VH-VL binders against Small ribosomal subunit protein bS1c (rps1). Designs and how they scored, part 25

Target 1, 263 residues: Small ribosomal subunit protein bS1c (rps1), of Porphyra purpurea (Red seaweed) (Ulva purpurea) (p51345)
Amino acid sequence: MTKNNESFTHRNFAAVLQKYKYDLNLGDIVAGTIFSFELNGVLVDIGTPVSAYLPIQEVSSNQELNNFNSLNINDTREFFLLDYNVESRQLILSIRRLEYIRAWKRIRQLLAEDSLLDVRIKGFNKGGMIVNLEGISGFVPNSHLNNFSKNTSSTNKFIKLKLLNVEEKSNNLILSHRRALIAQASSNLIVGNIIEGVINQITPYGLFIKAGNLKGLVHISEINVKQVERIPSQFKIGDTIKAVIIHVDKKQGRLSLSMKHLK
Short names: E, the ipSAE of ESMFold2; O, the ipSAE of OpenDDE; V2, 0.75 times the mean of E and O plus 0.25 times the DockQ between their complexes.

## First folded at step 11 (VH-VL; framework fv_masavibart)

Design x6 (from x1 with heavy chain T100Y; at its last look DockQ between E and O 0.62; V2 from the best seeds 0.00; counts 0 for: pae E 8.1 > 2)
Fold by OpenDDE, look of step 11:
Structure x6 (fold): chain C 263 residues (1-263), chain A 124 residues (1-124), chain B 110 residues (1-110)
Amino acid sequence: as target 1 above (263 residues)
Amino acid sequence: QVQLVESGGGVVQPGRSLRLSCAASGFTFDDYAMYWVRQAPGKGLEWVALIWYDGSYKYYADSVKGRFTISRDNSKNTLYLQMNSLRTEDTAVYYCAKDYYYDFYEGPAAFDIWGQGTLVTVSS
Amino acid sequence: QSALTQPASVSGSPGQSITISCTGTSSDVGGYNYVSWYQQHPGKAPKLMIYEVSDRPSGVSNRFSGSKSGNTASLTISGLQSEDEADYYCSSYTSSSTWVFGGGTKLTVL
């Protein structure tokens, strides 16, 4: 909702509507019929004696699509009641806001379903991958990309992802590639099974193992080593090792492995 | 806003026990490793304990090993430090701290956010 | 665990650059890139200034920088200001999955 000028209050708007005995409120979704095109907007009949106006800037959330190409005379569709212009005495409508509302509604549904999503890659930055879901910009942190190589050639391609965090109020959409990978491999990721992979990282707290596109952790306590300080001498990046799956966290896309349970 | 608030400090006699709490807010608590760090009056910082995001692994400084127990309740967004067999040298301000990164793929990395601390005084 | 070694004190004039060293072993500072630096003003909790040897958290001035060579990490503060007067501590993760702190350095701005 645009900040109304000091001269226009919700009370004033209500008074205008009361005059015509219409029960409309700002923020309502209304049906309307396009009946005239103007230079910078479209006139819409919403069943009130007060003209409704759709500015060209409110046609789409995508600025490149803020044109009249998708609109026709006598088209009937839904609009979001955005504001009231006191000067022009017109109700201001928005398709952009409506699309936004619907996009987040869909995202909430997708979150509830916890399904694998095909998401368009929009680009990369230092922190991770920029993506688009339902017209909303999302982000995949590096920690959730696993072994995915950031390549500009991947731009505009689709990738399988799962939702990680959704915050509509802050327009924050976080997704995870590693969750998706775990979900895709879930039938093969059974606790107690042996997995073979290559050490790709050695940290003070454990060994990271790459098995295909999956990344698992052998915690230091799960390594049969007499002296923890000797781990770097016993293991090298590039070594192939076998480990037992001891835990699969589907929610966060975490794979825990053990070398102690190997028979 | 990320916030950590310690409580439970006070004056106790040697050999007694005390339990500290740290209430966390403003972040997903169960994604991060948590720490206790203490500072004796006029002295430097001393790491005390580390607990993983899910409580699966715990590590202690040698000075407190066998006497202190770190734990967490993720449902309550609370970190705990059970201190048994307290000694005069345990006198310090005790800080809880959040790790910089979440889960084992990124961290532990650093003590990102600190609480205000709670004073524990062990004296006869 | 033995504490990391820091100078007890350093001093500088406004506008100057100063460096604080932190020396450990191959099991901590020299073994991994998990060195962090903290600033502490009197009566306040420590504040993270540098992590992973040279990375800065959001909100930390670019006047603070970190580096490492061998078993020694360094914190450099450029364009020294009066507000920089504080105690500084280094810390490192170890091969034993523990943390160790340095003894701290008192920085005085002259």
Scores: ipSAE 0.689, ipTM 0.858, lowest interface PAE 0.8, mean pLDDT 90
Fold by ESMFold2, look of step 11:
Structure x6 (fold): chain C 263 residues (1-263), chain A 124 residues (1-124), chain B 110 residues (1-110)
Amino acid sequence: as target 1 above (263 residues)
Amino acid sequence: QVQLVESGGGVVQPGRSLRLSCAASGFTFDDYAMYWVRQAPGKGLEWVALIWYDGSYKYYADSVKGRFTISRDNSKNTLYLQMNSLRTEDTAVYYCAKDYYYDFYEGPAAFDIWGQGTLVTVSS
Amino acid sequence: QSALTQPASVSGSPGQSITISCTGTSSDVGGYNYVSWYQQHPGKAPKLMIYEVSDRPSGVSNRFSGSKSGNTASLTISGLQSEDEADYYCSSYTSSSTWVFGGGTKLTVL
């Protein structure tokens, strides 16, 4: 059939609504009142003579929750205009698509506000942690996990995170535990204050110091000259040291420390 | 996806100056230390300079110390090399490189992603 | 200033295993585990093959392996292929927060 080979277009939808003198476009969010449950969907009154239908598959992004338990006859709520079925002459609605749109809008707001978030852990892979924020999958790279343990006992528990990068079209939602830890402690991270911690790692460019769940770097230029000559023999992983906070990088979640300013 | 693009190379006489740029894309630029590495025609690789993710520390090979300055503008995702008092020995292809994973918490790595290089020729 | 010491050239037949050495000091190769290896084909930028002495980045064949003993690091290429013909450089981070490279080794596949 030749008329079945023609795809529904935005122009065809506009022509149908213009015929009935309504100004609706695919992709619009509309208010509607639920008036009937059917086997595979729900009939919705959106104030037009054109029939509007919410399929069961479009109720939730979680297929196990594709049921009508949260819906009642005479409820008024918003729907996404997903499509128009020319054969059935029905507008096809979606709550699932609306949930995605609103989740991404909220995620963008959380990024702009630089919000500290409690986010559910879904699991782990070789590159980091997989999380769920507002029903959207997100990722925390290993470099942004600090010393957080990667094991199955953490699944479904919550972790403090901040958003790093949000890209809806590429479905990229990147988060950081490291930034969250610095943000939680920021009132106590005052330049000039002394921090006491344990050497976590020794490198040619300095010492990494762990104090509680925070980690900082004593750069080699911030170690006393006599101690620099003897770094391999003088410092051991596990040694307790004191250092002065000289810089806090809130964006990258990093602490810079100095041993030169101690007396 | 991840890319580094060098520019600013050319032919100059000894004693003159040049400024190289390296435009970064496809990664979080201010999370990484950045490098300049050079290779004279027909010769091996020579490390030139290193700058930390926030510009707080800069390191130079002895052969360029006092003459070259590495810098970065994290708002523009751009790395720079200011080369002053150029000598014929500075003739090389100059590469910028991103550290493999230069994070406070992962330790050191290596020159992960390289640009294609820009040629600097210093000749009388 | 002083380069890490590599042989100037090595050669091997397809399928053979070869090893390239990289000798430094206790202040670089011997003192720390921050050795990396790079492959460079003519006219191309170098490619990272091994980092942290023995680790392979994603996409590098397991035919490439690295090791260290004392002040000497080694790159081993097994199952030699014609595409492996290139220059190979070692590099090490140093106690003065600088990098040094070896002089390079030209690998010829016969």
Scores: ipSAE 0.012, ipTM 0.518, lowest interface PAE 8.1, mean pLDDT 83
ESMFold2 (binder alone), look of step 11: mean pLDDT 91; pTM 0.937

## First folded at step 12 (VH-VL; framework fv_masavibart)

Design y1 (from w1 with light chain G31D E52D; at its last look DockQ between E and O 0.57; V2 from the best seeds 0.00; counts 0 for: pae E 7.6 > 2)
Fold by ESMFold2, look of step 12:
Structure y1 (fold): chain C 263 residues (1-263), chain A 124 residues (1-124), chain B 110 residues (1-110)
Amino acid sequence: as target 1 above (263 residues)
Amino acid sequence: QVQLVESGGGVVQPGRSLRLSCAASGFTFSDYAMYWVRQAPGKGLEWVALIWYDGSYKYYADSVKGRFTISRDNSKNTLYLQMNSLRTEDTAVYYCAKDTYYDFYEGPGAFDIWGQGTLVTVSS
Amino acid sequence: QSALTQPASVSGSPGQSITISCTGTSSDVGDYNYVSWYQQHPGKAPKLMIYDVSDRPSGVSNRFSGSKSGNTASLTISGLQSEDEADYYCSSYTSSSTWVFGGGTKLTVL
């Protein structure tokens, strides 16, 4: 036997609704009233003679909340029209799909506003931090954590983040602590101003400087040495240095510094 | 799918110039550092140049310094190599390559994805 | 020593393990973990096999492993197969703010 054919389901759905003189389409959001509990779902009155059914697995994306305890007889609410079951002759509803659509709408709005967000920490992996935004799992890469310590005791605490990249189709929700920190400090981050910081990391291409919770880069070309082939050995991790801010990239959360402009 | 396609190779006399292009697709080009790497016929790989994600810093091998210029146009997803004062020892297949890392704050990465290369021949 | 030294060739029988070395200086190899390894079949572009000394990209068999001791990085190929026959290059980011490659090693599967 052939599994559910979306083309077949759509034609059957349209024919049923036309017979009963209703104009409903799969993917619509409909209002409905819960009137009966069954073993694996609930019956919902959406104002049509066609039976409407909310399966237990469509109540919530959280498996612990896939039960009927949050639902009451005569509750009226909105549902997503997910499908039509030909064998049971029922419209299939979803709360989970509706909440998912609304969560992503809010996420897209937050990205457009470039909002500074308080986001719940869910945990960590090798590549970064896992977070929860609007019930959607998100990720902060290590490079965007800006030396935030990865510690399981931070789980369920909140951290300041900005949305960096959002793509619903691939379920990519990427956030940045580094961008949030730069935004919070932006009134102090003026090109030409001198900052004082501690060498946090020495690399072949530059010095990373920590000033409070901010991290900046003195690129090797910005060190006051005529031939900039390598970092001079006089620099040590832990040394305090002064540097001039030469660029603030608020989009990427980058702070570029120079030791050549100290005059 | 990440793809890099080089173009602009050809045969040229010593002292002349060529401009290579590398068209990028399948990834956010403006997030990554980019490279040129070359391979003379029957020889090994030689790094040529590096450019940061925003074009703010450029590095060159000693063998090409002062003669070659790496550049990028992030609005066109294209990497360039301007090769001036070409020498016979510049004869090679030229590859463009994408860095492994999203962001330079993790340090330099590796040559993640390579194009198929374009041949440059410098001869009399 | 700013260049990376690799053996010109290595060979092994199917099913065996082989190791390719890549020796530099402390500034080229020892002090930092930027060593990467590339496989190149004739007429093809190189393919990244190992980066950051020992990390494998997605899609690379766990028969390939990398390590470093002092100023020498190593690529080990276990369970040698005929398709492994290729040129192999190491590379690193140096203290001179440049990338260098080793001279390459031709692997022959007997």
Scores: ipSAE 0.014, ipTM 0.525, lowest interface PAE 7.6, mean pLDDT 83
Fold by OpenDDE, look of step 12:
Structure y1 (fold): chain C 263 residues (1-263), chain A 124 residues (1-124), chain B 110 residues (1-110)
Amino acid sequence: as target 1 above (263 residues)
Amino acid sequence: QVQLVESGGGVVQPGRSLRLSCAASGFTFSDYAMYWVRQAPGKGLEWVALIWYDGSYKYYADSVKGRFTISRDNSKNTLYLQMNSLRTEDTAVYYCAKDTYYDFYEGPGAFDIWGQGTLVTVSS
Amino acid sequence: QSALTQPASVSGSPGQSITISCTGTSSDVGDYNYVSWYQQHPGKAPKLMIYDVSDRPSGVSNRFSGSKSGNTASLTISGLQSEDEADYYCSSYTSSSTWVFGGGTKLTVL
């Protein structure tokens, strides 16, 4: 998590509040100093007459980390103004919400940069791989997991991924392994070049070729077949073949190959 | 929510042409193969046509080959079926359907989402 | 293309298990694992129940399961309920890069 940990001095903050008659609104980011631990939360001095309150549930986005171990008395940090408790007359603070906001901001930046990302594997389900990026749960569909075996031993390891789809409103984060693989190999993936690989899957519509970590498709139309309605019987899984790169789709991580254009 | 809405159905005479449309929403239309499936009144389902996500490949049932053309406009999130030389046996509810998988790199999927269908009646 | 073969009808009592068969050829059901099953209530569009022989979409009850042996795929519905009464269709991808449907099976819950 790229946390911009700006350290503030409590004294300076208080002075600023007094000088400018700072009006605090819900949704604001404020500086505060932790001064007391309670059973279910932390009291924070944010320069108001009544101390603010950070509930333990708002300490982290990760429920397992919702403890006070990362907080110390006299720590000064930023908080999100989450709510106002009328009964206690306290402002309710959140670190979790702040981290969430910052995480998505970072993800938007990463999307714009279209960079290769190191992402932590959290687990697997039937549909794909669960990952964590900047504290946000993401998903890699099976279709975008090239030659990756869903192994529990991979949990908590890092994998190179690229963003595929980002929707903050729906908290939807989709990433792609095959895009990352294409990106990593991009210097060697030139249209017109010959690539050698092994047939790893035969379908009615084409041959899937594994070249290193890359997966390419030779569509049936790109195979010299004389009036054959089916993939030629001459191909077997495990065969080594040469093919020409005819198209590289970096956006979706697709590699199109042809056997017709072999010189 | 993922939704498909067919339109363009109606009553036509044999030999005439009709174009069906399917408006897609709630998903990235350009990432998925699309299908037409039809069902004659009181009969079973019949696959009609398939178009790849980028329109690069099209496949047809023998019963419609040479007469029907499947196409798509990804910029408009719309699937089309141009039906020429219509026959009485083409009378059916026509459904558009979405493929389960993003693309054919994982293999062919299934028809995971269906429209409500549009009725085409070919009669003299 | 020849349709896949399904029984015209099957019936069962609530709580029972029933199986619907779908028989194809080596060019479709036999050689590939691209078999899907659809449920259709009267006047409604079909609903995907099983795909890739045995995979179940999200939201579909675990009472529905699929299998395949040779050229025959099977849909099993356990703990039969009144709402299961519908037409069921199997489908398969083919060696010709096309799809084929079965003739459909009418399931009656007694």
Scores: ipSAE 0.721, ipTM 0.879, lowest interface PAE 0.7, mean pLDDT 90
ESMFold2 (binder alone), look of step 12: mean pLDDT 91; pTM 0.943

Design y2 (from y1 with heavy chain F104L; at its last look DockQ between E and O 0.45; V2 from the best seeds 0.00; counts 0 for: pae E 8.3 > 2)
Fold by OpenDDE, look of step 12:
Structure y2 (fold): chain C 263 residues (1-263), chain A 124 residues (1-124), chain B 110 residues (1-110)
Amino acid sequence: as target 1 above (263 residues)
Amino acid sequence: QVQLVESGGGVVQPGRSLRLSCAASGFTFSDYAMYWVRQAPGKGLEWVALIWYDGSYKYYADSVKGRFTISRDNSKNTLYLQMNSLRTEDTAVYYCAKDTYYDLYEGPGAFDIWGQGTLVTVSS
Amino acid sequence: QSALTQPASVSGSPGQSITISCTGTSSDVGDYNYVSWYQQHPGKAPKLMIYDVSDRPSGVSNRFSGSKSGNTASLTISGLQSEDEADYYCSSYTSSSTWVFGGGTKLTVL
């Protein structure tokens, strides 16, 4: 008995809509079938007497993808009811809005999971890295781009990141490379273990140590210095040092190190 | 919008104490070092104190060391300055300021956001 | 802590370029690239104009630029405008993990 998986056809949907007097409201997600291409949009049968209209601008969140190449006649898919055009008496549909809603839903899930993410690099600005996650534009601040050279050659490549801050209402998506690096190295980052790295920055308040792709801080109080007032002149950028891991902040991607506990 | 709002200023006698507050909004307060800077009437800016993002380290100007205490409550997004043993020379507008950099792992930043300031007058 | 040394005043005509110097020591301006510049109009809070010697915050005009040589940092304002009339302060992080300000410079636009 071959269960005829009756493919959900637009006709079936229309029939259902007619049968149940479905009141379509703006903001609803509806099924529809594409049946005609116009110059600036697509006509969609959503089971109403008047066809719905999908503007070309609403095909994708990506402006480059706002074309009809991904759509075919007789394709049945879901649409977001965006607006009602009084002049044409047509409902205005959006795939873009639907994708947006789904993207944020997914991002919320990813946030809850706190998983390591593969994220596409879109570019760089003065403040950091522009990325794309699930079709949403995100940002990685410079402070969270440890040892990453802003190179245009990195555009369109993928980078491992973790979510740092997610604000859907403001469409703000902040990610962290630091957090990702720490997460990747977590099995080796045990408090009390000795790590070897290279001094890459000397500040009045401490030494920044590069250990592989990781960046750690040795605060001045954690350096055995005879003169407490200054980081000893004996340290130079490029020096290799050993330090003990004293704290790992996975939430912010921070690694605290000490040179005092080195026997 | 990032905003800092100072409060607690007023007129006090020498030797008395005063506590200033700075309410922060529009950014993740716990991720930034915070500062107090003061300006005596008709005078220049003077750095007063620094506190790390997590409160782990505090630094003071020599002029206030031992008398002033900088603190923060990250749960309340508030910066404090406890001023003890006040002197006439402590008379100034006190500003709170935010560090430019996220934590201090990028290095020390600058004072990118300032409050409106609160006036402290120490007069006998 | 000794204040950084700035000229008390500088003046220029509209459209001109002026430079304000900030001289410190090897323990502050000389050793580190943590110099910042602030603009202050009368009765207002200071505004960050330059940080890390030459970096400019978003929203700050490109007419403002910073540089450093030895123990002296410099703020240059090109295309001077009437609105630029203000007090300017330099600041530097120090080897003692503190900040120090300059004495301030009054800029007059003639």
Scores: ipSAE 0.683, ipTM 0.853, lowest interface PAE 0.8, mean pLDDT 90
Fold by ESMFold2, look of step 12:
Structure y2 (fold): chain C 263 residues (1-263), chain A 124 residues (1-124), chain B 110 residues (1-110)
Amino acid sequence: as target 1 above (263 residues)
Amino acid sequence: QVQLVESGGGVVQPGRSLRLSCAASGFTFSDYAMYWVRQAPGKGLEWVALIWYDGSYKYYADSVKGRFTISRDNSKNTLYLQMNSLRTEDTAVYYCAKDTYYDLYEGPGAFDIWGQGTLVTVSS
Amino acid sequence: QSALTQPASVSGSPGQSITISCTGTSSDVGDYNYVSWYQQHPGKAPKLMIYDVSDRPSGVSNRFSGSKSGNTASLTISGLQSEDEADYYCSSYTSSSTWVFGGGTKLTVL
């Protein structure tokens, strides 16, 4: 608990520890041994004369798991140095903050490796799909769902995704099914090849076609202008068309197609 | 916060050229399509040009085709409008605007955030 | 550029609801859902109020709502307030990859 909503400063914390000749700072990860359970927290020995306390609300990032059942007397483990309570004269520890830090470390590693992930579906909103990765909430925009059908039966099932964008400071995690599908199929997607697909969406800027589980875009500039008519009058949803693969954007998970290069 | 600042407006004679710039900040410029929209004094809004997030496609109003060129430099977060063969009817406040969508794959959105505008006056 | 048709002016009293229409063709309004609405106060840049026919950007009051029926889109302002007095423009993305605007509507709050 911070006093008066102002956090204990690093200078104040350092001064307390200097009195006892220890080199600890707020934000450090320290090893500690659990030695006593109390009603609202756990006492931990971290090797200093200053008492260290783990409040029950700091046990897990999942509030349903904020209990002592996973903790045992004499267990040694790591804790995050969250704060110092001047009134109780205790160092305040956190496992919850440590879990958060480690989850984001794993997420950054997965992004750097460009890993193909199986991610739990939590639900849907108007803009897309809500998922859970490493205990962190993530979002798949509608445009990155490709042909995936949004329905309630998909909740708590897994979907193939890749990380598209991450921002730890804002707790922002954006993922893509489209990029995952392209990655799975990339050895078979060759620029210059002709593919056959079914028109599944007609827009003013082009045609989206479905070829297997993949969705590609024929931009309006890539349609022959032999007939000067608006797109809905020339094409129907469900029509089969042939197109040439002109670009595979693995980063954005886009399959770009052209009908001009068929002649 | 998202900010767009136009510059390069001024008074020019018919037949001359002018280049407008739009400096962008507060968002990832290379993720969004960008627009130029103009408004003649006392008149309504008129779309001028559109450029995709990566510059791959450019579109123009019929009134400016062949005379105006939209471009962008994603390394400098800057949008440009090169206006050649200016006419008196090109007199307007020129706004740059950012698209609403992160990605145009779902479709174009709308003119999300607008700059303050820069005045171009074409007169003899 | 083909314009969308809007009434030149509309008026209403504080607390009432008003509707501004925007009529186009099947190629710009009817077949697609890319209608957007802009509010412009004198001397200021336009502000996006509604996009994709009915969606509101963050920070826009829920008093503003949009809808479409056939080739006509509508902006409805409920609980009319004095600050709503402005020019309103509709716009849509067309099948030729271009944008068109309506001629604008002057809203007067009586």
Scores: ipSAE 0.013, ipTM 0.522, lowest interface PAE 8.3, mean pLDDT 83
ESMFold2 (binder alone), look of step 12: mean pLDDT 91; pTM 0.943

